VH-VL binders against Rho GTPase-activating protein 19 (ARHGAP19). Designs and how they scored, part 7

Target 1, 207 residues: Rho GTPase-activating protein 19 (ARHGAP19), of Gallus gallus (Chicken) (q5f3g0r98to304)
Amino acid sequence: MSLKRKEKGVVFGSPLTEEGIAQVSQLIEYLHKNLRAEGLFRVPGNSIRQQILKDALNSGTDIDLDSGEFHSNDVATLLKMFLGELPEPLLTHKHFHAHLKIADLTLFDEKGNKTSTPDKERQIEALQLLFLILPAPNRSLLKLLLDLLYQTAKKQDKNKMSAHNLALMFAPHILWPRNVTANDLQENITKLNNGVTFMIKHSQKLF
Key: E = the ipSAE of ESMFold2; O = the ipSAE of OpenDDE; V2 = 0.75 times the mean of E and O plus 0.25 times the DockQ between their complexes.

## First folded at step 1 (VH-VL)

Design pd1 (framework fv_pritumumab; at its last look DockQ between E and O 0.09; V2 from the best seeds 0.00; counts 0 for: pae E 12.5 > 2, placed apart)
Fold by OpenDDE, look of step 2:
Structure pd1 (fold): chain C 207 residues (1-207), chain A 120 residues (1-120), chain B 107 residues (1-107)
Amino acid sequence: as target 1 above (207 residues)
Amino acid sequence: EVQLLESGGDLVQPGGSLRLSCAASGFTFSSYAMSWVRQAPGKGLEWVSAISGSGGSTNYADSVKGRFTISRDNSQNTLYLQMNSLRVEDTAVYICARGRYYSGWSFDYWGQGTLVTVSS
Amino acid sequence: DIQMTQSPSSLSASVGDRVTITCRASQGISNYLAWFQQKPGKAPKSLIYAASSLQSKVPTQFSGSGSGTDFTLTISSLQPEDFATYYCQQYNSYPLTFGGGTKVEIK
């Protein structure tokens, strides 16, 4: 196995950097123009095409996404893969418990009384504060990602991907700890998915 | 193992036409851009033309624009170069090269080449 | 068009020597540079891509560095099989262009 000199700029599987974000941003930009595909982010693309794109990103080379040779599902799946291969979720391990508490805390009014519905304004405020203490690269990518998912959900009539569906696809990658299984999370899965759903729906107010 | 085998090289007169072929094997042909690179006797390498994996995009050196046409048949794993209005300066070994990606910008594998001689 | 100026055009070296070949682009090409080796009567062989990434199965004595306009191929310890002609190639934009080549000969 030829010891491939790890290229300066490996993106997949490496900690998030500004350079990495710049490279991934081209995927996001492409997707913004191609959101109509049914099952976007759910339906897998072609594995060979994805590998080619991945290699290009890892090498820091430009990708010709406008060539017409790539399907939106290829790019979408690759983006999801990138997030999944980060050493920690996009929202970091550090803030995992904070996110769990946000859902609970928003069920109480200012007087401490339990409410039947979460206070969305309070939830937005809580998330805004939490996002301010994220590492800068994480916050930047989160903003880009949530905007993309928001726009995707807006086209749900075409692509059949609601905010909730998208949350189901992305929550494991951007919010779940890497060292836990779905079984470990149990009841928290719903809270976490709802949290991500909320982030997608209100993405335009969170930053 | 990746293999590229060129064929079709011949002696032709100026103004003549020739079609080169490159048979590819050992990889998913349609997933890679392909290029033709030529080398005149005793000279360096010159890029001639590139075609994307799907064939939807083509590029040419200015020296061959309007005269050469690159194409591919992905069902046959074959790359082609149609050369028309050949000139003496087109004399070279023509080598097919696999692009590293869908865009034919960098190469990771090369064929042995086929000699094209244009002479009166 | 982007012109690639390769230097030197030829050099003589001995086995074990450190060899350095340079390539300069007429404009910025980021890291979109590749290095190739060609032996007489043989097809070119890929050595380096993305300016510094080593091609699979290429010996470790080869390394590439640089970005923007100035690039270097280094052979840390020249081996008998390394006597050949080397080419740089930019793939920042079409038309793709090669350097003029550097012939590494035995001293």
Scores: ipSAE 0.013, ipTM 0.533, lowest interface PAE 8.9, mean pLDDT 90
Fold by ESMFold2-Fast, scan of step 1:
Structure pd1 (fold): chain C 207 residues (1-207), chain A 120 residues (1-120), chain B 107 residues (1-107)
Amino acid sequence: as target 1 above (207 residues)
Amino acid sequence: EVQLLESGGDLVQPGGSLRLSCAASGFTFSSYAMSWVRQAPGKGLEWVSAISGSGGSTNYADSVKGRFTISRDNSQNTLYLQMNSLRVEDTAVYICARGRYYSGWSFDYWGQGTLVTVSS
Amino acid sequence: DIQMTQSPSSLSASVGDRVTITCRASQGISNYLAWFQQKPGKAPKSLIYAASSLQSKVPTQFSGSGSGTDFTLTISSLQPEDFATYYCQQYNSYPLTFGGGTKVEIK
């Protein structure tokens, strides 16, 4: 017996575990094979097939996604659902304001005045430190996710999805504050989207 | 070897009820989506209802919504179809079918079927 | 609902003939199409899924092709045991729908 709560195969809506990451990694691996799909992560999939996939993952069942019975859009939407249904966002509540501040880091001009030009070196260093502080499961899944999104953006000539387009799709599913209303979130949404865009573009340097 | 064995078909009056069963063997039942498909005398195949491997998702044809309930008992390897408010047009052979790879509404194995006759 | 139109409704053929059956969806279903064989008084048998993937242990004279709205089942050389009714089925969206069937009978 254990005093810790045991999540015996429940993946969606439960705290992040190594077992859950192994299940979700099947979706990520499949999507790496389908990077050229136009509108990937933007075009909606079939909600019924998504629920069937969700049930399979929750039961710990390995799924043959390569059977041709699933659209890439089904798998892409289910990955977003998984991230959005976590009890705590992948990037954690405690780092919400840090990400807003990092998005605002800019260079100073020769006169010492703040500019509108991002300070990419400082942004990279700050994100590296935040990611080191993440729990190991969160850091591992984040690395897999950002690599997937980076590779997707590299195929934007085919799929029409830039890093910024992907950030619009994923930011609300990986980062949200504990006690903020929808209106407060909307006021900061541009900064969050820019921050996630930066994470995608520079993912190869963040781990 | 995969086997699906239906039972429970009978002659019933309009407005009556029946419960069909499908006993599954030869595979991990909980890993597969299951469906009921029916075939009326002299007609083709018509999908009736589907249930995911865990039982967390169910779907129904419009003709049976609100009257039929699909369910499963994974500990007993059995699929069920509870049929209420039966109509003459529900007369058919009811066949259970296994979905491919838990995900599927393409069927890889079928039972022999059980006849339901709704007549006065 | 997605309507599946199957053609022809019936055909007469001889052993050794090449038989072609077509199935048309009323809207795009990608490759989410399956083919089944049914003999009188028997359970349906799965032949093809994902438009072109052969079910395990199904003979190689059966093949499927198509995507989107137009699909074909081909029997390259009809055998005595292939006289049956054939059905297509879409599984792109609910409700799942079947074609009306094609009866392949002895000439």
Scores: ipSAE 0.006, ipTM 0.510, lowest interface PAE 11.4, mean pLDDT 85
Fold by ESMFold2, look of step 2:
Structure pd1 (fold): chain C 207 residues (1-207), chain A 120 residues (1-120), chain B 107 residues (1-107)
Amino acid sequence: as target 1 above (207 residues)
Amino acid sequence: EVQLLESGGDLVQPGGSLRLSCAASGFTFSSYAMSWVRQAPGKGLEWVSAISGSGGSTNYADSVKGRFTISRDNSQNTLYLQMNSLRVEDTAVYICARGRYYSGWSFDYWGQGTLVTVSS
Amino acid sequence: DIQMTQSPSSLSASVGDRVTITCRASQGISNYLAWFQQKPGKAPKSLIYAASSLQSKVPTQFSGSGSGTDFTLTISSLQPEDFATYYCQQYNSYPLTFGGGTKVEIK
């Protein structure tokens, strides 16, 4: 069969659109079929094959990832690159500090003092609100991404990727401040990783 | 109809330079990775170099690194190979090959080739 | 570099014969292997990609099998047009490398 050319568009490095989501959804669908790959999202792929996929997505061409011609590490790395190359993070600059505050939500003791115990109920409620007010393309892609990562973590006995490991790999690609400093990043990276871990583990409740 | 047409092959002395061209037609050139593959007379195939569809990534066989440069002009649908410091062992038919969308660097279309002869 | 070793380097066969050609990689390449056919004075033609997937318009007497390091091209019943040289090629990693070729000659 001949391949029909899709509408041409710039996907990488451009604001997120419905067309861009359709193109990167091919990567997400492929990865759902490859959840058992050891080190998925941690082991890097081949840069030339990644550029081929990147060029195809940008041109809007049909590509059959199920052909057996591609390696899961290429596709996984490309998904992270797509997210990190967005002009604005998937979770948006506007909400960066909100995510830091949500990661700090803890229970209070009888004296009214803050404890180290996470307040899961309040974190879920706060994230539900933030996700509801995301731009529609961002919310749609975030749902697809968090479902993928949740399913990946469910197979951690095979792929060796816990929700925490996945958060380490993805947090810098989906959430960063508008003006980052070395000290600001270092202070906040643990909170951001814990926040993304929470999103992965509780993704079923967040949408 | 996919067409790849090489040109620029010639007789040169060792240490000389040549630039090969491959004119592409019948497909969206910028969507495909491209390679140069060479074949010495009576010998097997040897991959030489590859370039991504955008031109943003290149790779070379060790035998040609530092001497050969692959490039492309997507506005002119043309692939190039600049060959410097040529050696007798570079004598071969140089063939332009199109990479597959699905195979990475497996090839689906090939040109007829252009002969490069390096001798004194 | 991943070395690709083809066996045999040549063989003689008759029309209708079943022919097998093997290709061994010096390290694991999963299924990132292609097979090409080349006739004298002509450009190579793609036969197989992903170890076992037939290229479009390639006749069904060609088949590929294997994974990891050991791969086989099979021609189930040689046709007159199948007398050619066959090459395997790995595309798991750069540099891309070809096997030395197997010349299939008429007996």
Scores: ipSAE 0.000, ipTM 0.519, lowest interface PAE 12.5, mean pLDDT 85
ESMFold2 (binder alone), look of step 2: mean pLDDT 92; pTM 0.938

Design ra1 (framework fv_rosmantuzumab)
Fold by ESMFold2-Fast, scan of step 1:
Structure ra1 (fold): chain C 207 residues (1-207), chain A 119 residues (1-119), chain B 111 residues (1-111)
Amino acid sequence: as target 1 above (207 residues)
Amino acid sequence: QVQLVQSGAEVKKPGASVKVSCKASGYTFTSYYIHWVRQAPGQGLEWIGYINPSGGSTGYNQKFKNRVTMTRDTSTSTAYMELSRLRSEDTAVYYCARDYFEGWYFDVWGQGTTLTVSS
Amino acid sequence: DIQMTQSPSSLSASVGDRVTITCKASQSVDYSGYSYMNWYQQKPGKAPKLLIYAASSLQSGVPSRFSGSGSGTDFTLTISPVQAEDFATYYCQQSYDTPYTFGAGTKLELK
């Protein structure tokens, strides 16, 4: 039998592993040093530099991100690409409908206005439970990601990226259903964005 | 010229509700959170909750849940706090304040709205 | 909830003195190299005014005689030298977690 050519340390497009998380953690560490960059995660980077970084991470090569060869936008875009190229979303397919339900826990009156009795505590409890049952690699990376996004949002006066703006950039890359059309996702996009915004803002309470 | 201007003093009976407004000017209203803080006569400061004017998301101090509702109108750059089922211990000055992000720090404050709850 | 213990409750000083106000949080308010601790000044009949954020960062327009220090659970506000306009009530505030909580206040009074 001919063996499929397998490159040890392949990170992008492969199931999540602790080795892969270690490689991607380099991007997260770099981004923590660059939280003030205006439009971080919104402004696209350079595709050639992104491919160089991607190739190096796939080969397990250590990269000096502080060398000046790469910009924060390159690293930020590559992190989003990594998450979006996972075979299964970071939050998993099976929890998609649970996340939509958790987003609906805000108590509303018959007109859709928020009531004086919000379900914030129920949302936090439900998310804590969902995160506890995530596979260990998914939970570890999610914690690192939400921490990064929380810190980015804290510097919105400098970077112009609110928690909601970050949720718009990341929600499609961390949560999607397996057997549903693009139109179904569009109908739920506001709920997904609100759910991820909640996760970013309350990240310190979810783990 | 960044400023927050609040509505005038209110006198209410126990059991009534009050709605206080906070009008923002001199900055992009949707870019900063609005928090509400109260101070009873001769007492310290007590945080009530926040609203994100962009998405309308809110967070409330558990002590005030079931009695407080925060809303905003982006067309008039105005935030609102409604407190229901008023008691004499709700007598206080109520402040709105701007935050760069949720809980970072309150750099601009409204002048305060005095609420008196008495029979 | 994070409890803020502020001391002293009142302090008498003369113009030109150095005064120190302390604030202790029931748990760490530090995260990723930042301290979510703020200090406010309040004069009678007025709204609070931000003096210091992130434990030690001086707000624009605030005189350099005000300084903050500390990390984790223990924080201090120092006023040196005290000026006539500094006689007011001072509050520490943690912004690490909800509900955001304030110290009980320290009233700085003229001797």
Scores: ipSAE 0.000, ipTM 0.442, lowest interface PAE 14.8, mean pLDDT 82

Design ra2 (from ra1 with heavy chain D99S Y100D F101Y E102Y G103D W104E Y105A F106M V108Y; framework fv_rosmantuzumab)
Fold by ESMFold2-Fast, scan of step 1:
Structure ra2 (fold): chain C 207 residues (1-207), chain A 119 residues (1-119), chain B 111 residues (1-111)
Amino acid sequence: as target 1 above (207 residues)
Amino acid sequence: QVQLVQSGAEVKKPGASVKVSCKASGYTFTSYYIHWVRQAPGQGLEWIGYINPSGGSTGYNQKFKNRVTMTRDTSTSTAYMELSRLRSEDTAVYYCARSDYYDEAMDYWGQGTTLTVSS
Amino acid sequence: DIQMTQSPSSLSASVGDRVTITCKASQSVDYSGYSYMNWYQQKPGKAPKLLIYAASSLQSGVPSRFSGSGSGTDFTLTISPVQAEDFATYYCQQSYDTPYTFGAGTKLELK
């Protein structure tokens, strides 16, 4: 017999499942209809409305997101919360160092010396291979997420959110290490933001 | 593979209009911009404008704004550029080109459509 | 409008040479750590071909003898060693802001 504790939701805070993806896909579908919202993913929503949505998703209750009771900011914030509350990041702990190395892939000069110039071709190929070995649920949700962020960045003339702005919002919610030092955290934040920016920009090539 | 195929050469009189097509294949048409660029004989490249096929939004170079219209048909993956009130200085090869949204580099180009404007 | 000043207008070289083409933007074309500067190659009667995007990133299928460098307003395309098929016209282009603008071109000619 275990001591009584607060129950975890079916969707939020639980390991990623096909059923959980179906529930959060409702948020993604709604956001695709609201890509013009200024500051989408940056401007916070209402915490009470977000909790109502969270409770409904956890219970598998159908929600009419188009009812006018919810703002795009509520839905956007809830999507970020879902990703950040996963027990393991969407991109997984084990791939943390791989993503740092991919972000550092650069061309070599004619003398064989490492340059500061990014090697886009190798970065794309490495990400394609890394995504193929992700668990199927993680790969499926990642594809949906990156397409959403790609389409959001395409409308930055309306929403004012570049791929880099979106990476700043999402990187800490989709990839984090099990352990980190202060020095590693500072250096790694910049690399991860750049890496996620690259994933958003080139999402159409990665799957 | 990615391919952009343009309509054939046009000969027009001054004051006429021309509509050039650019048919895309080998990729998701709505995920990339289509740009239009022209090149007069022996001259460099001049950007005319772009269309975002996903929403139909356009951006035009002010030099052409009163004479150019860009449209698309998502069912046929085809982009169109119409240039009206043609002048002899509109004689050029007209290219369509694809760019992603982020780098906005034109990575694939159509073969070009030659427009000759003469009396 | 962002003006692109490309130099030289023409350049003579032999196979095996290192050649450098420069491009100056009238204002910075950098945003969020990225340089919106692209380089194209054009052969007579053909459409331009993308060589370099984001100032320094080599387009897939383009030989490694092509390289780009620079940031802000000053950019360089280097071809080393020059091969016979490289004799063509080269254009820089900024994609930072509309209207997108091209340099006037550099014709690379065989000595």
Scores: ipSAE 0.000, ipTM 0.446, lowest interface PAE 14.1, mean pLDDT 85

Design ra3 (from ra1 with heavy chain D99W Y100G F101Y E102D G103L W104D V108Y; framework fv_rosmantuzumab)
Fold by ESMFold2-Fast, scan of step 1:
Formats: C-alpha cells, sequence, structure tokens
Structure ra3 (fold): chain C 207 residues (1-207), chain A 119 residues (1-119), chain B 111 residues (1-111)
C-alpha cells in the first residue's frame, strides 16, 4: 500500500524512489493509451503545460491526464525530462562501460576473427545479467520504460517512431558516464544508440 | 544428436486447458530458448511465445498472453506450454522449437502435438 | 506487428528448374549489418526444417541448391536445380522483433 500513497516532495532531480516511480508511472500509463500520436517523444510539447505537470508531480498530486488540459507531447517530453534529470542515470554510471561492451558483441568466424555481425543471443544474456544487478527501483522503472518504448515502436506505422528513433530520443536520458571529459564521444554515442535500440526491440526477453 | 520430443495428441472440450510437454536431449538445456509455434489445419505458422530455461523468463504473443503459460523443469530438460480456456479455433498442431544460440532462428523442432478442441 | 507478404502462394515446377520465392516485410528487418530473416521447408505431416538463416546463410546439412538473398524489406529464396524431394511448402520468417511472424507459405508442386 505505501507505494500507492501520494506525498508532497521533490520528484524531479531527486534520487529514484518507489514513490517517485509510482507518480511517474501515471505518465507511462497515459502514454500507453496514446501510442498512435505521430512523432511521439520527438515532437516537443508546450513548456508551460510541462511545468504545470512537473509541479503537480513534485507536490504528489494525482493528475487527471485525460482531462483534455494536456497534449501527449507534453507528457512524453516530461517523461524524458524526468529520466534525464535523475542525479544518476537509470542504467547507472557503474554500468556505462558494460553497455558499450555489450553493444560491441559480434560473432567470430571459423578462424576466430571478429566479424561485424551482432551476437544477438550473447547481447541478450549479458543484458539479462546486468539488469538483475540493478537496484530494484531502477530495474522496475526500466522494465516499465522499455515496455512502453517497445509498444510505441510496434505502432510505428501510425506514429512514425522506430525503435532506432526512440533510442535516439532516450539513450542520452538513461545512460551517461559519471565524469564527462572534453574527449569526442561520437563513437560512444553511436554504440549507446545501437544498444538502446537493441534493448527496445528485445525488451520482452530481458526481464 | 539434438532432439525435441513432444507429448501425444490431445482431445479437449471448449473451456478446458491443455498442457503440452517438450523434452530436450543432446545439448545443454539451459543454453537455448524454447519457443512454441502452432499451425491450424491447412493454415500457416503462428508464434505463441518463448521461455528461457536458464532463468525461467517468458515472452508471449499478445494474442495468447491471457491464456498461455510456459514453464520448464531443468532436472528433466522439459519445457511445458499450457493453454487455457480452449476454443475450437485452438485446434492445431503445436510445435516446440529451439532458438539458435548466436542467431535468431529455429534450428530444431519437436515432432508436433495435435490438439483437437470439439464439443 | 511486422507483416510478412510471401509470393507466390503456389508454384508448379519440373525437376531441374530454377524457382524463386519472394518475401516482403512491412518494415526493415535489418540491424547493424544483419538481416533477421529465415526460411523453412515443411513437408505434409512434418515439422518445419530450417534451410536459410540471416537471409543468406545455409544451414548445415542443407544442399547448396538452396540459396537466400536480400536485405531490408525484400528477400528471395532460390532453389536451383529443383529435385524431387524439394516439392514442399516454404515459409519465410522474421526474427527482428516479437511477435515473430511467418509468411503465408508457398507450395511448390510438381508439374
Amino acid sequence: as target 1 above (207 residues)
Amino acid sequence: QVQLVQSGAEVKKPGASVKVSCKASGYTFTSYYIHWVRQAPGQGLEWIGYINPSGGSTGYNQKFKNRVTMTRDTSTSTAYMELSRLRSEDTAVYYCARWGYDLDYFDYWGQGTTLTVSS
Amino acid sequence: DIQMTQSPSSLSASVGDRVTITCKASQSVDYSGYSYMNWYQQKPGKAPKLLIYAASSLQSGVPSRFSGSGSGTDFTLTISPVQAEDFATYYCQQSYDTPYTFGAGTKLELK
């Protein structure tokens, strides 16, 4: 029952909690009813309406998202903002390099030489193991998020958002290194986008 | 030699449940996913879902999600698919199939289990 | 869901012929240089048998007269030369995403 309580507090920019997840899950539930919206997660919402929603979540207020006061783009943008404003990324700083390595897993040929063909089953196994060692709140929210993105990608004929497009929108909001250097991160960005694309496509196997 | 051996034919009434088994041999059971695919008489192939025998995690086709349950017993290297609230439209041959470890394909299939649902 | 459109639904051929079966996915089934497309053969009363995986890779034990090609959304299975034991139903299958989906099948019949 405690998980269902609505309490005053700061949700955005604070460490991930079960109470925060319960409030943010309202956004995820709403978005599941609006998967057909063209450009979902890509098209920006209205900044004033987003601030109103953010303030309501921070105060522990139950929000009627079906009231007609808000657009699906407002809710989608706010979900991305919530994830990106966490002090530690959803996938954690500790696992940043592990995700880069997993994204690079490829098959070997008969001579033992590395190929460019992804080793899909080994990537799935590695992600399953990595997700098992995530803190329970992180794992719980990640499962909700990946299911949402998987369902969104399945409706790409309507919404025009592929798993790859969704990965471009979400990767920088769920995974980043602890100490960002002045070094060029372009190679890492590509690997993370590919890795998150894989997570979205195969989310049903990962939990 | 890799083999998947399924349980025998079943005849059920509408509303009943059926549990089909798939016994694996000739490889490490926990190293490969087991999927279930069905084929109605004269029709094509329809994917039902999968189980990872190592962790027991499952994924189901949304069409069957509220009626199908997949389990496994690692001590006997056996996977199970239970389908509940049977309808006449569930009359089909049900196959288990092994998912290739490096690539996404069904490399070995069980012989099939015929299910007939009739009053 | 990814829709698989397979053509033709049936095909008549003689031993020694070259036959082609096509499969079109409603969206790309490629990921990072790999095509998640497989081909299976099914004889009456039997389980399907894997012929080709990853669009063009021949499964061990399958005769070299079977070959696969294509990428993205368009794929082809070629049988050349057709032998007597090849008269069967052929199915394409995408493994890119769940639910995994099959084409409706192509029945190869003797003329």
Scores: ipSAE 0.000, ipTM 0.429, lowest interface PAE 16.8, mean pLDDT 84

Design ra4 (framework fv_rosmantuzumab)
Fold by ESMFold2-Fast, scan of step 1:
Structure ra4 (fold): chain C 207 residues (1-207), chain A 118 residues (1-118), chain B 111 residues (1-111)
Amino acid sequence: as target 1 above (207 residues)
Amino acid sequence: QVQLVQSGAEVKKPGASVKVSCKASGYTFTSYYIHWVRQAPGQGLEWIGYINPSGGSTGYNQKFKNRVTMTRDTSTSTAYMELSRLRSEDTAVYYCAREDLYYGFDYWGQGTTLTVSS
Amino acid sequence: DIQMTQSPSSLSASVGDRVTITCKASQSVDYSGYSYMNWYQQKPGKAPKLLIYAASSLQSGVPSRFSGSGSGTDFTLTISPVQAEDFATYYCQQSYDTPYTFGAGTKLELK
């Protein structure tokens, strides 16, 4: 989480609900119209405009994002804040170590020895199964998020954001351990970033 | 601008090996899978395999699995396909192609002609 | 392996015509609302060019006279109206499962 907030908002900082997803979907819909913005999700927006949007979403107020009063970076930053402020990560605490194991799935050589080469087919199958057992709200929002990031990476010629760049921005906001340790962060951050990169690249097969 | 540039034509004898290169530019090399496809004279397209340049993971068509090896060098943004124990039936144009985020091959190399003859 | 049956093997047409090419997969190539089906154009001596992805999505830079349709096992590429530069060989391809497989190709020839 890049910004730490202590808030009892209707949407932000609350457990994920269908109502909250409907509100956040407005941000995702807007971002689909602005995929070409350079540095999307990397370049921070204006904190005052972000607070206005956050307050509106918390109150259930419809906002005209196309009014020209908001920049794509404001909306992108707010989406990241929403995910990072959830009481538990979108991918859930209980699945943290499963994601690490999936990232470590590798091919075996002709002698049956474990190699360092990732097994793409097994990784896809394992993620499909893991996503099926996610709570319905989490699965619904994850599908929307991964599609957004996939579409963003497709426009990287314009926005300069690869799937890997997006994973660096989002992994810490959608997946973290319940019992945080310095060792977990140091040893596993690269695996999580690679795992989220894989999810973005292959998102169309995962649901 | 995205480009995939392949090494030049090769003439080999049966039993030899060939290693074809595919140099990528204009995008982040490690962000997209590279596939290899061949086409025999007057025939259709045949998929050989892929490599994920990020981790080096590969998948091969069973028809070629015991003869093909795919590698990459991230420092030069170059993918390689080595085919061993060459037969006359391996005479073909070999293409590298980038798999986009929609699982289509959006950019292709110009092709490398391999002729296997004694 | 998923087998791709493409028809016809050749087709004769005139500029201005509407032509259709069909492709049948031996099993469904759909997953979660997405069809893992692509179409390519190849001209003599050149690499193939992506025309359609996800069965019906037009690749950037490809003229709107090209369109794709279908789902599951049955897919169609339509070219309407045919232009002089469209006389080429067309291939369907599934990306649902490895090995990726191509149809045998359809050669579009001038009448």
Scores: ipSAE 0.000, ipTM 0.442, lowest interface PAE 16.5, mean pLDDT 84

Design ra5 (framework fv_rosmantuzumab)
Fold by ESMFold2-Fast, scan of step 1:
Structure ra5 (fold): chain C 207 residues (1-207), chain A 121 residues (1-121), chain B 111 residues (1-111)
Amino acid sequence: as target 1 above (207 residues)
Amino acid sequence: QVQLVQSGAEVKKPGASVKVSCKASGYTFTSYYIHWVRQAPGQGLEWIGYINPSGGSTGYNQKFKNRVTMTRDTSTSTAYMELSRLRSEDTAVYYCARGYDILTGWDFDYWGQGTTLTVSS
Amino acid sequence: DIQMTQSPSSLSASVGDRVTITCKASQSVDYSGYSYMNWYQQKPGKAPKLLIYAASSLQSGVPSRFSGSGSGTDFTLTISPVQAEDFATYYCQQSYDTPYTFGAGTKLELK
């Protein structure tokens, strides 16, 4: 374990910066090495180990994640915590309703009636445009996150986590409304989960 | 609109197996986990396990791990729980429930009506 | 496994009363500012119904006379004022870690 401390400022709960992304990228890189862990992102880690790692990242302390001191579940949960503690969600408050609308994009039948079949081409095009107008730090971290989740879903035979499972874990941590209660969020969660599932499955086409 | 409809009551002899079904409707079946919970007569609730309908992955309570198998059929939006090597202590009502995992962990927001299993010689 | 100790096992009350049911976890069920604790109501012959999730969040459609509180290891469900339809069995459940475990239940009975 390497405990060399550096001055970098507070990472968790602060607005997203390139320095913060560099710190959290260490968590993402570690998780890419642990894609086979069963229940990755689903099973909670140890709260004490997570707090130690969180404090280290906040203070700029260098920690060797490969030392064996931390479980993949600790790092996975800390990544979710980082995203959920941003003062503005990674996908931004202003785009909350846009994501709900994109998730609801369906094909129309030959009679002009709305169907339940997703319009995948329009969903991809809309997300591509929406991601282009994200602030650069948000877009950069989102690309790293979606690639991680895509690679995790590709190993679902080992880790038991589908794109939909991962969306259930991450949607509430990357997209939430500014002005509504937890109950109001819960009423929209199916659309958010479906939308994030789509982002994960098609992440290779979105950037 | 959301409904979970379970198969009917079962009477089994010790050593037999039982397979209970849970048919989901009114929502996207693959968007939620299905959990199984049982309740012996006059007793409390006991969690058995879950299945993720999207990938088919399962998690079982260690108490049942050597006897329980959960499966699903996405074409019929139906989840199944099979319990083998039945004992009299397995006499209970078996419930399926939809798992809703948000910031706060799983809550079981919709439940099936229950399937009564009686194991007797 | 996380053990859930629920008390009392039974409680007698009249319509209009304030009742409290407690639940103690053998270890903290808090993580990242949330308490992974749910409360369910079960009436005879029926499936359980979700009342409270995340220790204090009221499920949609559940009357505001139901409230949850607590953190860490100690949690409380409060019903005030008790109505005739509230005489049922109540269960707490931790959703922090598998196996998900329930308290033994509290039967709320009419005095």
Scores: ipSAE 0.000, ipTM 0.436, lowest interface PAE 15.9, mean pLDDT 83

